# VHH binders against q330m9, part 15

Target 1, 357 residues: q330m9
Amino acid sequence: AEQEPKELLEMSTDTERLLEENDLRPLWEVEKDFGNQFGGFEADIWKWEDIQASIDAIERDVPIADLPPGFQRRVAVPVNTGYRNAISNTIYVGVQTVSPGETAPAHRHGANALRFTIDGSEDMKTVVAGEEFPMRDNDLITTPQWEWHDHVNDGDETAAWLDVLDLPLVLDSLNARNTFENHELDRQPVTKSQGYWESQYGRARPFEDTKEDGIPGPFEGNCAATPPYRFSWKDTLQTLRQRAENDDPDPHDGYSLSYVNPATGQPPLFPTMSFRAQLLQEETDPHFHNAVDAYFVIEGEGATHVGDDVLEWSERDIFVIPPDEIHHHDPDGEAILLGMTDRPVFEAFNFYAEAEP

## First folded at step 4 (VHH)

Design e33 (framework vhh_5c3l_4)
Fold by ESMFold2-Fast, scan of step 4:
Structure e33 (fold): chain B 357 residues (1-357), chain A 125 residues (1-125)
Amino acid sequence: as target 1 above (357 residues)
Amino acid sequence: QVQLQESGGGLVQPGGSLRLSCAASGFTFSSYAMSWVRQAPGKGLEVVSDISGSGGSTTYADSVKGRFTISRDNAKNTLYLQMNSLKPEDTAVYYCARTYTYKSGSTSTVKFDYRGPGTQVTVSS
């Protein structure tokens, strides 16, 4: 039976002291604190004009080269009231910029990561596992667990992209340790031709997923490990448009296309997070679920209703819907969202639940 | 704050008719599915009928099909249940409920997050 607040008891001072001195807590204190560790996790929106102003301020005030090794990246990080280190307690979203001639030095980590390009060019590269990936607008590039990655702007325009990581889950919730390593070089050696990683994950796929560096990954010897990969926006948008032309929309998500793990051909993209491009043309039906949904507005304008709150969004805004809040989307004309969710974690433990009014 | 208030219950003879109404406030009524649920003496709750937010889809328990009609007036934020050919077995407290389908894995369960205080319907000669 679960404890209810109305049944809470006050203990004598001697009893409270005895438990505290022995690192013991009574059931009724522990049970009422479960589910409240991350405070009042709330629906929220970060407007692009405020993100841009913040990035500009960081560029003005912070010489990137003066930051310690491993921290030499300009990133504005949306943080929630209920969890002041990220947009949610499982998903980290940041907007990173790299000015012409700058390098974000090579590192690797246990956290899964992807880069969704906002303003890119052929001369702006993320280098992943020996391959240069040009950062083209709205391309999604994976920098998965324990793969070396660095970011180099050899162009003449400032680049910007969305970083999405399972960092809060890995570092805070799971308290994983020994999960980070800096490379000896700021720029890793380029050892693969452009297009190499994409070419390896068609219907005929490599069987071996072992890491050459000797650091054990969660998928060492497992063919399901998410590879370095680029999802072209040109191809993704074409497929999404064809879906909209040929199928009926989902009542909650509109027309959607899932970014799959190239090694398996199936979602989720990462064991901890799944991602979709969602095309909205009409007001969606209300629902709620225990997984969090975070969004980046790729195109268009609209609103998302979350409980009693209305989040009014436009292109490049970031917003989040907390667990168990009823919500629906109301696009003002056509809009395209990048949807991001921790749903795979819930599904792996058979906890995922959703509800329709 | 969500509020639901039923009216129209009472004592009626077998074969008679009653029309129940439910006044809703505190939420966007047209966006939510609504149900009539009842609790007969000594029994659990039974979902009698439900209606989609638009009114375009309705369902009925087998026990009331052909006799009861659910409807809604979204302009007036009101849900209705027209009950015809009433039987003694229809005796129950009738609740207006804001309902949802809770889905976890392959399991779907109809639940409700709000219901009114209920209105008593007694069918007796």
Scores: ipSAE 0.013, ipTM 0.495, lowest interface PAE 5.6, mean pLDDT 86

Design e34 (framework vhh_5c3l_4)
Fold by ESMFold2-Fast, scan of step 4:
Structure e34 (fold): chain B 357 residues (1-357), chain A 124 residues (1-124)
Amino acid sequence: as target 1 above (357 residues)
Amino acid sequence: QVQLQESGGGLVQPGGSLRLSCAASGRTFSSYAMSWVRQAPGKGLEVVSDISSSGGSTTYADSVKGRFTISRDNAKNTLYLQMNSLKPEDTAVYYCARTYVYKSGSTTYTPDYRGPGTQVTVSS
């Protein structure tokens, strides 16, 4: 005998009202809503020509000096359909510009941050914890938790770089407030010679890098806190090419190097985010994982297949792969990607999962 | 993002058959490996079957091998479970869910998202 499928229990109107008036929901309604609250995260791509046009329009139309303290920065932010404040619900990516003679004022925050230089020069500087770091193309500079940082363009050309931060995780998911402070001065005092921070985290390192002077912020942080540091693209590229010449590629990631926390010598770069330079010469194998992957195209062109979508990318494009989407990369010749992921958060919770189709 | 809605459950006599369907909405169905998971009254969740994103690979719990067949139609965003030779112990709420298949090691299927479920009752 056929019977209609049993539907979920429908409560009486009096019972529904009683629960609603007391801010109670039954398990069968709450359980259905877990994992569906954000309207979905989509694979997406932001083309450099559209980003460039947008930052040029901001430069023309927005007087940076008129913005409130702490927000005096020109940034175009890729925003996803499922989360309209960033590229994903955990990772924020922005393209920041500073025109000749301008300063992005000194501030500090609890969010982890790095700067990946797109168009820089010796006269464009990120100042971090008392040291001027010249911004050279494709260098990665950390501005870690609670370290003072400002950006000063003493050059003749507009500079551009990627800001990468865990802002959505810190501010929205964890709802961590009071995590921001403006400096009294627009430009912090320079108290360190160039190369100081790099010299402290070479092969010979200060014993216990976790000491008070190496811990950012008003409160003692994690013992393995990420220091201010510059990863030279010249050195990174040379190492990456040697890896390609001597090793077999990973089936999903090609030839890769992880940006490590200089204090520990180990990944991840931040407790919340890890970063890799990935050199692709051949089509990669499909896989999927519950961590988000975001990418900046350092060099080359190609496509990334994400489920039924094809993201066609070229140099300086930004794209994102949402959780649980099957994906693989198909470079047109040699390509190099900056890979950015929230995988460390998932691993800390013993939740990280990956699989092949 | 996938929203899942099961259908096709009901009352059936031992030895009978039912076909469950799971309608998925959203752009990502073809990107997910999928499972059928069941829960009998007073018992925990049991993964009964899974299928790869392409449909090329399937697995079954020992309790249902040879009796149940999982399939999918990615063009229709629909997952199916054909249940034959049903037994009283198959009585449960059946859920469709996203899952992961590991390349090696102990194979663990961890559904991270489920639909509301459809009741299957096998009774003489």
Scores: ipSAE 0.000, ipTM 0.127, lowest interface PAE 21.9, mean pLDDT 82

Design e35 (framework vhh_5c3l_4)
Fold by ESMFold2-Fast, scan of step 4:
Structure e35 (fold): chain B 357 residues (1-357), chain A 123 residues (1-123)
Amino acid sequence: as target 1 above (357 residues)
Amino acid sequence: QVQLQESGGGLVQPGGSLRLSCAASGFTFSSYAMSWVRQAPGKGLEVVSDISGSGGSTTYADSVKGRFTISRDNAKNTLYLQMNSLKPEDTAVYYCARTYTYKGSTTYKFDYRGPGTQVTVSS
């Protein structure tokens, strides 16, 4: 470039006033500001001890039950420098807890969501689309777009799980405002037997064109819509171990499994986000890409190198790698990560790019 | 922590030659692509040459193709630029940069640059 944008010719005061009065800006001022609306976000890590201390503080100081409908949930949300509403400007991660006897009231929203169980039990349930899903440690349960969901602890121990949503993308980037509805009841009616949703997504699956209040159901329109579903950790871990015993690792991801959309049998799990269980035994090779990667540490400890930063992680930590930063993982022994990425958005629009340095 | 230090610049007559060196430290040099980037008086940054981590792939700006040669010695953590048939328009501050770009992209990302070394081509 022959000239930097900030050094371009100055306009007269009258011209500046004319543009400002008419909500106009010259090209060179607009172009330099694209990509800077949120101040950018950085590589960062949230240690489990700090997350837990924060949730405990909420428990002491805030009577959650007294909050308005829609807000009655005890959640600590990692927020990044430059974007103070989530871990990134596309992916929201929160750690939610529900004490014995508590209910997180039924609602639905346009944002896609999943629940990754940290501390669960058979009596802790996510109820989605009429079915009770027991929350078992490390199980992944989808509560997809526009499906009613509530969380009920009928057990005797506090439960904790990871909420992962495309909320920033839906609400901030797309500016979709009419995307939330509270249920009339705190606990939705249970209308499906346990295992119902899982049973519906074999090779023979329902194909009906039925609607509720104009909102497509999981078997309507595009059959690629993600259904309510539970991915068992027992099965996932067994498959991951089989890969480690029989295959060579991917140079960047180690041994991995992608959580698939049960309706298609293929990734991504959601149109906006994909998820992987990654087993690391060796230092990975560096690469970079324009999609963000966020991680939850399921098991083990290690470090991830992101440019100049070294993120030292251990079990239950959450960390994020921003776009375009060269990175690699260095596990201390064996580790298992839940990888979360907005890569599907880039792929859908042919924006995705990946390279090695 | 990453450090890049250029050397070898100076005053040279048109048609002359210079060899620039860049000493790198604080990272695994062989794992990163490197570039030479220059800024002429009154102009923006221009990437003059790129080299892959292994040294197997190189690119050159049209303005320097056939005259400049980029190379690296991964055992010594050193990047080189051999500049031949220098022209007055090659006058610039030359920076060693750890760079990355997507295949086919014209947009370059620079993690680090050295402080630069001045090259002046004048009679």
Scores: ipSAE 0.000, ipTM 0.389, lowest interface PAE 10.7, mean pLDDT 85

Design e36 (framework vhh_5c3l_4)
Fold by ESMFold2-Fast, scan of step 4:
Structure e36 (fold): chain B 357 residues (1-357), chain A 126 residues (1-126)
Amino acid sequence: as target 1 above (357 residues)
Amino acid sequence: QVQLQESGGGLVQPGGSLRLSCAASGFTFSRYAMSWVRQAPGKGLEVVSDISSSGGSTTYADSVKGRFTISRDNAKNTLYLQMNSLKPEDTAVYYCARTYTYKSPSGETTYSFDYRGPGTQVTVSS
């Protein structure tokens, strides 16, 4: 028989009270709230001139040495309209500066981090796990989870770099606790020669047989924490150029190199984030995926088309592509991007999905 | 504002033919793969046919292969389904859908649709 449409009925006040008293909600009320925790992500771009002006304003107004332990860093943080604490709900990107004679005090945290140098020098150091890493333009230096790190400018010019952390994932998504510690000294002791950490992850590597009260499973040999390491831009650029001369480009990423975990020799660089240097010479093909892509423009200018939006970028700009938006890149001449993505998290749990129109 | 609107459904006799059209607006039609999906009374959704963004590749469900033809006109932002040799089992609401394909680790293909039209009823009855 034909039925007329029925209006959805609300529960009785007795039923609502019973559920509320017992911290219960009916499925249909919970279902409408799924996926709404972080709001809608928007494609967005942060222009270098605005980032620079903002950092200059922070420097004028805030003596960072007077901030509480753990907060004594000058950082401008791009924040998305859908998640106001970072560029996305998984990846934090910040632009940090350290003026001559300043120190960002030693600390460590459960979040993985890297530093991508924008303006550096031999006298600007990131100190990681006892080694001084000079911050050279476009070098990528890892400060992995729980490794002591501090930043010291013994030079004559202000340094700038990109901080990239899985901080929102660790603190907001996973709600991890007890994930931060300040060192008792502002500058950690230097106990390693320069180049030490790089030398430990060649073809001959340290080996330790850990079996004391542990039951090494078949998977223990397949998991390795990311070490402190510096990827030289000179070497990375040379390899990227050789790739461009000898290989076909990826339709979506152009000519690219993935930064590998030195302990495994494989991507991703961190279990939570992967990173690519991408050389673009021609317009890329459209695709979309549920992972977030964030970008820092290393060199050049161009545009990225995201759904109905066009993000026009130039050197040192930061931009983000939200999940499930069709996108492609259109460089004006040659451009080089640092691509950053939470794709490894999706792949680890079999959630990663991508499509072509 | 993305809009998909089907037309061309109706009542037809077994062995007859119908041509469905889908008018697309509010997005760059030529950049998206498209599908026709249907829902028969009391059954789940079935993907009938897919077409790539350029029209260079097409797929068909075994139930309709050899009888149905999907095509598109990117200049007119229109998707078509030519249905020949119709059977009572083809009775369903037919939806135009904007399509994307996900690959599982086991090699299984999963289809997802971010937009569908309101549908058009096709009834095959003597």
Scores: ipSAE 0.000, ipTM 0.217, lowest interface PAE 16.1, mean pLDDT 85

Design e37 (framework vhh_7xy4_2)
Fold by ESMFold2-Fast, scan of step 4:
Structure e37 (fold): chain B 357 residues (1-357), chain A 125 residues (1-125)
Amino acid sequence: as target 1 above (357 residues)
Amino acid sequence: QLQLVESGGGLVQPGGSLRLSCAASGFTFSSYAMAWVRQPHGKGLEYIATISGSGGSTYYSDSVKGRFTISRDNAKNTLYLQMNSLKPEDTAMYYCARTYKYRTGSTETYSFDYKGQGTQVTVSS
């Protein structure tokens, strides 16, 4: 006959006291805590109408210019039940707006970031590493780790975009302190002409000089490998259309493009996060994986089935699929999603696992 | 919520027959290969049989080939195991399991991502 776990795991008070006095715990107590401390994330969806209403309420009630340095940004942040500071414990997603005449002051941080433009204009700029990037609808602009960035609206219309950062991983999981710095100026000096960063990482590129402007030299440490860069939606959409016309779709992702790190020409865009534009025309096949998938709906409408849950989405909605939940997408007609995942972290440490039914 | 509920176990004489059922809910049953596995008291899990999502292909362990038949009714979300010519060594807790093809690195394997509470089969006398 087998011994009961309670009988096997019971320790005398003297033994418990001895372990505790020496900061020791028995394996069976530690094993029960691993993987359970923060709970599981749930599949969830944030509807654009609710996000917009929330941002409008912030704008009415909170003069962001009066907030302390570092906090002067109007952002509505989707938060999950399993991690109340972001959409997941590795990926932060926020919807930021900047009204005409507003400036989001210059800062930099250890977290990698990108901006995916929802409502932009030629006069709405993200300024990063000395270059003004006009924010055009559906363009993706990187503001990578430790690059100065600010946002200035010199136009007549309110701008909106998606912020995506590895902030929870950097600040909470790795507990990296002193990873934030405010610039002395609200708007950083512009030192590069528009198109400069794109020109540095094209197929024809300066080779010897690419290490001077923001690219770390040997022995610099903590330096961004991913440069500031703008991925034009016009170019991205044309390439998606070409793939749809000439190639077979992936059974799970449809027709997709990976946003590559321009310095390497390879995914992932950041060491911690990868991004895809996914064009869906048909219901996808089910699968699951231990990486988190988050999505922003660029165009169209449909549903994503996650276990027993059905997330019904339309343009500008944000949704998340937790690890180990079987899922598939069912577009209503044609749809385009921005897929965001922490898969690179799993791949770097050889933890990534994927399964099909 | 994903559930697998086994039934049909019981006490049977050597040489007898039993039919086990597994009621599945909370997932698209026809999209998954399903398996039966068993665990004799005090021993490890033993694989018995697998059936593809469509029911078009089946596989059996050597210990039960010719005696057990796995089948499914996708319209009823139910998996079956017909057990004939039962032997005392077939005594075990029988579990219905959802299977998947899993890839880690360059290796492909089949494993279980969920199993039910089980149903006891006792072959005695």
Scores: ipSAE 0.000, ipTM 0.249, lowest interface PAE 16.9, mean pLDDT 85

Design e38 (framework vhh_7xy4_2)
Fold by ESMFold2-Fast, scan of step 4:
Order: structure tokens, then sequence, then C-alpha cells
Structure e38 (fold): chain B 357 residues (1-357), chain A 124 residues (1-124)
């Protein structure tokens, strides 16, 4: 890791002024600051009771319908001490709620996003690229880059879900611009039958190459854009249970599965983020890696040990493990976690490293 | 106070065996990968073997594969190196080291602390 030098030479005031007037910095100041732009990241946990109390306060005190277009969403966002815009400098996690009769207006953006349903119903819908996706508890629905999406609650109970986006990477790290657009309508027209997007990709396998008048067929390789898609909790849980019955657990992740990009049939779900459902029955072995791990507790309770810190978690809590911190999980009985990581960015550039302490 | 204390070295004939031990204190031994490295007189450090924190993974340099076995007892905070079929070229000061094991195509090991060492001499 980066270490600061024992001491640096002090420059004269004239030299400092000359550098500043010309927008120049000496190498030793720049090198010292690499890796410290965001003040570093800490392991942290956001308890569901505190998230819920905060959302309730927003609902009481803030008429979100009076906010400008693009901001009319009730979201509580976990923010890390070193980076006050998200849980990490690559991954954004938010808890969004929509009350009965509310609509989160249609928009699209360059950032990839998914919705992991906490409290849903058949009448709570995420509309993506012309299709209504009912939001069922623990289903994962993708709202990929540049696809129109809106959220509409035609039910009689408040809905809640996780938003997970690569916003910090896209907007801050890569400094991308012109990456957002509001729709003309609050609710986009529904132009697809329910199940349409799922049918195009089956069980996350590439569909057959087809041609029309000699036009090249669908792309069959890597780097395909992630489509709108729903991963059902029923299928996910069944797969985890079968792995627990038939296989040995991974020493660090327990019994797990990775959500795949349906267009390629392979992880990662997005080029910038990968996601796992992890079933834990026993204490895991310690390791560390240069990628960030963030977690949402789907079921159960337990603790995660991060260096000398202990994060005690229960259902619906959100927590984060920063890069290069030794960690392991200790479930109290059985637990299921949604793991979220920026590992694909590291893998794409051959930076990824993991180690056992 | 991080401390590693090696023992078990000595004079042995070619073809003989020795078992080295390393007693660890001042840190949570069961949370760290451990290594054995050696230094022949007048030469640099040479990596010998590494064991993961749980003992589930072991790695060896080509010069000792099939002859040396690394193991650990986390309940006793002790690391071991069983050395068989010793050769004159195995003569060196042997050090126990705390280290990290990098996965995904890299076998590079960087010790962040090593003990005072135990001398192994293989001679008739």
Amino acid sequence: as target 1 above (357 residues)
Amino acid sequence: QLQLVESGGGLVQPGGSLRLSCAASGFTFSSYAMAWVRQPHGKGLEYIATISSSGGSTYYSDSVKGRFTISRDNAKNTLYLQMNSLKPEDTAMYYCARTYVYKSGSTTYTPDYKGQGTQVTVSS
C-alpha cells in the first residue's frame, strides 16, 4: 500500500505562489495524495431501523412531488465517511420507497442499475423498456443503462426496494457527462407483454443467431449490454438450497450463485458490478481483496469481522467492507446475503488480487 | 509485540531429516498465512513454503517439492516444516515469516515480519 514519506521539504512562499499561479504541483505532493482523494473508506453498517426512521422522516417533512423533475424519488442513501455521495467510490446503494398512488417518474441514464425488492406486491411495478415488472419480495430486476424506467404503486401498501447503481464510477471516477434524460411522461407507455424480456434470453443463455434479410443476428459474445430482466427469488432460493444439499460451501462465500448477464450467459451482471446470493450456515474463512464488498441482509442475523471491527447484522441491514480489509462472516444459524462488488472493474484491467491473511 | 521464535535446526547428514518449529505470539496467529524462507551464507533470502491461515492451502518452491512439508497447529500458535532427504545445498539459516498468499495466477509471497532464525547445516 501507499505510504507517506518520512518528511517532505518545505518550499519557499515564492515557489509555492509560482506553482499555484500556473496550476502546477510538485511530484511529491501529487504522489502523496494518490489514493486519498476520497479520504479513504471504512467498514460500516446501516441498521434497518435507522434507515426506516430516516425514510419515514423524509415522507413526513419533504413533499417530493414539489422537487424538480429527476429528483422526485424518496431514497435514503448510505454514505461512507470518506465519500459522502455513496457507500463506496464505485457503488451506490439506496433504499427507495413509493407510497400508494405515487409514481417515481420515468427517466433513463448511462449508469447501470438494479432493483432488489424488499417489500413489494403484484400492484407495485417497475416499468422498464416498455414492460411492467411486478416487484415481488426479493426479486432482482435490472434497469440497465439508457433504458427508460419508472416505478408506480397501484397497490394499497408502501413498497420498498434497494437501488444499486455504478453512479460514483460513471459520474465521479470516469467523470462522464450528458448521462441523464427525463421522459416526457411520468409513466412510460407499456408496449411489451409481461415476460417478454425474460423470453428473449431464457435461462440466461444467448438466444439463437437469427437473420432478417441478411442483417447480422444477435451478438453471441462478451461485452453485450445487459437487458431488462427479472431474477425470481423462487428460482434463486431453490438453487441455493440445492447447492447446500449437494455441494461443499466456498470457504469465503458459503453456498453462493452469481447473477449472470442474460445476453452472455456469464457473470458479471454489469461490466462494472457483480452480484451474488450467498447462503451461510457456518463461519467462513478469512480473506481480503482489493475489490469492495457491500451486502444487504436478505434473511437471518450474524456478524462480519473486518480487521478488529465486528459488524453485527440482522435482516435488511446494509454493510460494507472496504478494499484490503481482512474479513469473514459468522452467521447466527442460517443467513442469506446479497453480495455486491466492483470486482469486474478490477478483473477487466487485470488489477484484481485476493489473499489469505 | 509481534514475535516469532524458530527452533529445531542443527547438523544433519545428507539424506537425513529435521523438523523445524516456529512459536508465534503477539498477533492472532490463526488469521495469518505463514511462510518458511531461508538464507544461505552470503546469499539472499530464498522462499521455501507457505501455508494459508486455515491450513487448507500449501505452496512450495520447486527446490523442495516432494521433500519438505509445511503444517501448522493453530491451537498451539505453532508453524512446522518437516524436511526430508536433506542435501548440502539446503544448508542455510531458516526463518519463520508472517506473509500473504496472493491468488489468481500469482505465487509471489511478501513476508512482513520474520524471526531470528534457526541454522540448518547438512554435512558429513
Scores: ipSAE 0.000, ipTM 0.234, lowest interface PAE 15.6, mean pLDDT 83

Design e39 (framework vhh_7xy4_2)
Fold by ESMFold2-Fast, scan of step 4:
Structure e39 (fold): chain B 357 residues (1-357), chain A 123 residues (1-123)
Amino acid sequence: as target 1 above (357 residues)
Amino acid sequence: QLQLVESGGGLVQPGGSLRLSCAASGFTFSSYAMAWVRQPHGKGLEYIATISGSGGSTYYSDSVKGRFTISRDNAKNTLYLQMNSLKPEDTAMYYCARTWTYRSGTSYSFDYKGQGTQVTVSS
């Protein structure tokens, strides 16, 4: 058996007691705990059939309307073995469902969020900063930090989508306080016509300060704030198809499009997370990086090789690649993935590193 | 003072073999995972192999699996890389590195590396 490094350097019980009594730890114990305090981070996959079964069980057993304000949402959250509150220690991914006639009450929070629609309709609405956004299959809608949002199913079919948030980074790593507020109404007033937010960030757009655009509260950075915005799947897919017909693929990502911050025109979509749609037609080349990659399978099937593990995925599966694991994708025919990464945090602090084996 | 000193590099013909050594000092060698990484001229760092502090676990990049073997002698504070069936593509500066993790690829996030030893594979 392999002994842990900490077992190889024993101190006397008197020295251990003296350090403990004075809230002191020796360097070798503290430094080995840095990067390992979440218990290890493994490649993993959540199959859609298991996610659906779990959500169905929640619906049977839990009357979510009776939960405290802020918790009244039916969400199954993939959790990593090393970090039991999310898919990674920086990125939260949840699968949310809203049954016909249900409302997810209006709230806002310091965490950035987006919704990627799995099963939607014209009658399933996400209301963000006064605008009703119909949730159409595979559309991506931002509900950025401190913007009011609620979800109302006025249709006759259950809706499903991905919630993606920087919640673990904001609440656990940065330990931010006072990051949540309930609206006085379950359903916020609609004050904007449909298409308003998209119209403000086209080719011709206002160049007003992002705070004056109605992004409230503790946004104190020198970067433009991400607005409420819908990225249409119809337009995104058409652009991906054009790239596949006219361009060479990236060796690691295939044909890809970044969901850019409309205010800046650049990735990342949020200061903490970036997102891309990736069209894969061929096996990709191996690489590794210190940023986390999480994926949702939009279309198709295939496998991702992560170190010695093989993650076999199909449509609507969720999977994660931990930092610094060598990986590549092998689609079975054509596949489209939604890629999600904390790379912007690493880039902002000059920590990002990437290499090929 | 922490120090890693690589040796054993040189010129070798394709299909040949070399054994690299790394002499460690200034820290408790057996308490740390160790790695070999390489840098071809004009390219980035490439992970090669890692070994746990005890020597019980090893991990390799796909490009060297079956050809290279990483090992250590904790009594001598020395890390080794046995390189067999060398190819021109293996030409690089090879670095010994200290790391906190053992899994495939994780050694790239090392906290210290030595001065390196040059390996050149050509006729």
Scores: ipSAE 0.000, ipTM 0.086, lowest interface PAE 24.3, mean pLDDT 83

Design e40 (framework vhh_gefurulimab)
Fold by ESMFold2-Fast, scan of step 4:
Structure e40 (fold): chain B 357 residues (1-357), chain A 124 residues (1-124)
Amino acid sequence: as target 1 above (357 residues)
Amino acid sequence: EVQLVESGGGLVKPGGSLRLSCAASGRTFSSYAAAWFRQAPGKEREFVSAISSGGSTTYADSVKGRFTISRDNAKNSLYLQMNSLRAEDTAVYYCARTYKYRTGSTETYSFDYWGQGTLVTVSS
């Protein structure tokens, strides 16, 4: 354990005791402690072989049905050394599994979430706001704030996917409460045909649609609300390939697509987080920013240089770049990354800063 | 912040009776419907009974005629009187607060603020 910094100024013992007895601290002690409440965030990588071994062990030992109500999700959560509840102090990433015949019961919450399918099938379904979404490999499905969702495996193989949520920001930083609700039923009624939610956000779309659930979330009724939606990997990959053939790459992100909020057409998928599919063919240029970047490796292998650290990654690895660390990517051949960032929070408050060395 | 605490569980023989209590801290029950759920070993959560803010009650078919739900808004408490207990009633019992809402023509109850549960074991 590292020692605390030395005092900036000596005071009499009577003054120190008086301050402590009245739960008061002098400004110079408080100012040196600002920004240290979550510890130090480190560049880190979680290798898929270690994640797979861990989720296989949990699957053997923990039936979802044995967990109490409100906790019935089998998830392995990458945790940073500086913040033991998630990969960073703003973004939560977890690998969720559901065995054949299992159900993760219906609930909803104020936190925004998405599911990026790792191992899915037509018989593995996420049900969101009355629609069944089959979980197909590399599809991204949103389960946005206050939308009912449950997960049902009617297939013969264990399914796995990536959960990405703004939980640390919502629950720890903002200390938001009354933000979780369990459904009366483990499986919600299916009230929408497949493709319904996607059909509502085309070139022609409803303008004045209102919340069907009756109890709205915090952004209901404004253009920032994110709908239930499936981003097909087939379509996403086709568009990435077309960009690689026709356009110049971004110096830091390569060839990229933003998963836009279908209701607004804007790059932030959620008010708190944005997501990109990034196709890398060449070494990127170094930069740094105060926003966090987390990554899931969709395809390929390579390395990311973060300060003095080198993170060597391959397919299905998860890694994170902390704030204000100089970084660049070096793919070994072609690679595709899912990039995840809290940048929208910084931009909303004019905090975002980016620089090149 | 609201916390629910269940109590009153224990070991009883078949045919016995037990009364469960649920105490809420913070906000009172008077403006909410409330419900009891149970989870038997190795099984999924099962609805047991609900009571509306106005006092109307609903029961699962498996407990109807044997269990009685009641509330005391002045004490911020919910109760479940369990009579003629059977081995299949063995479970951890949970209480929850709820809101009734409408989606089009469909009416559904949402449940929040689950407690930690109390174990009921019915065995010979």
Scores: ipSAE 0.000, ipTM 0.105, lowest interface PAE 25.0, mean pLDDT 83

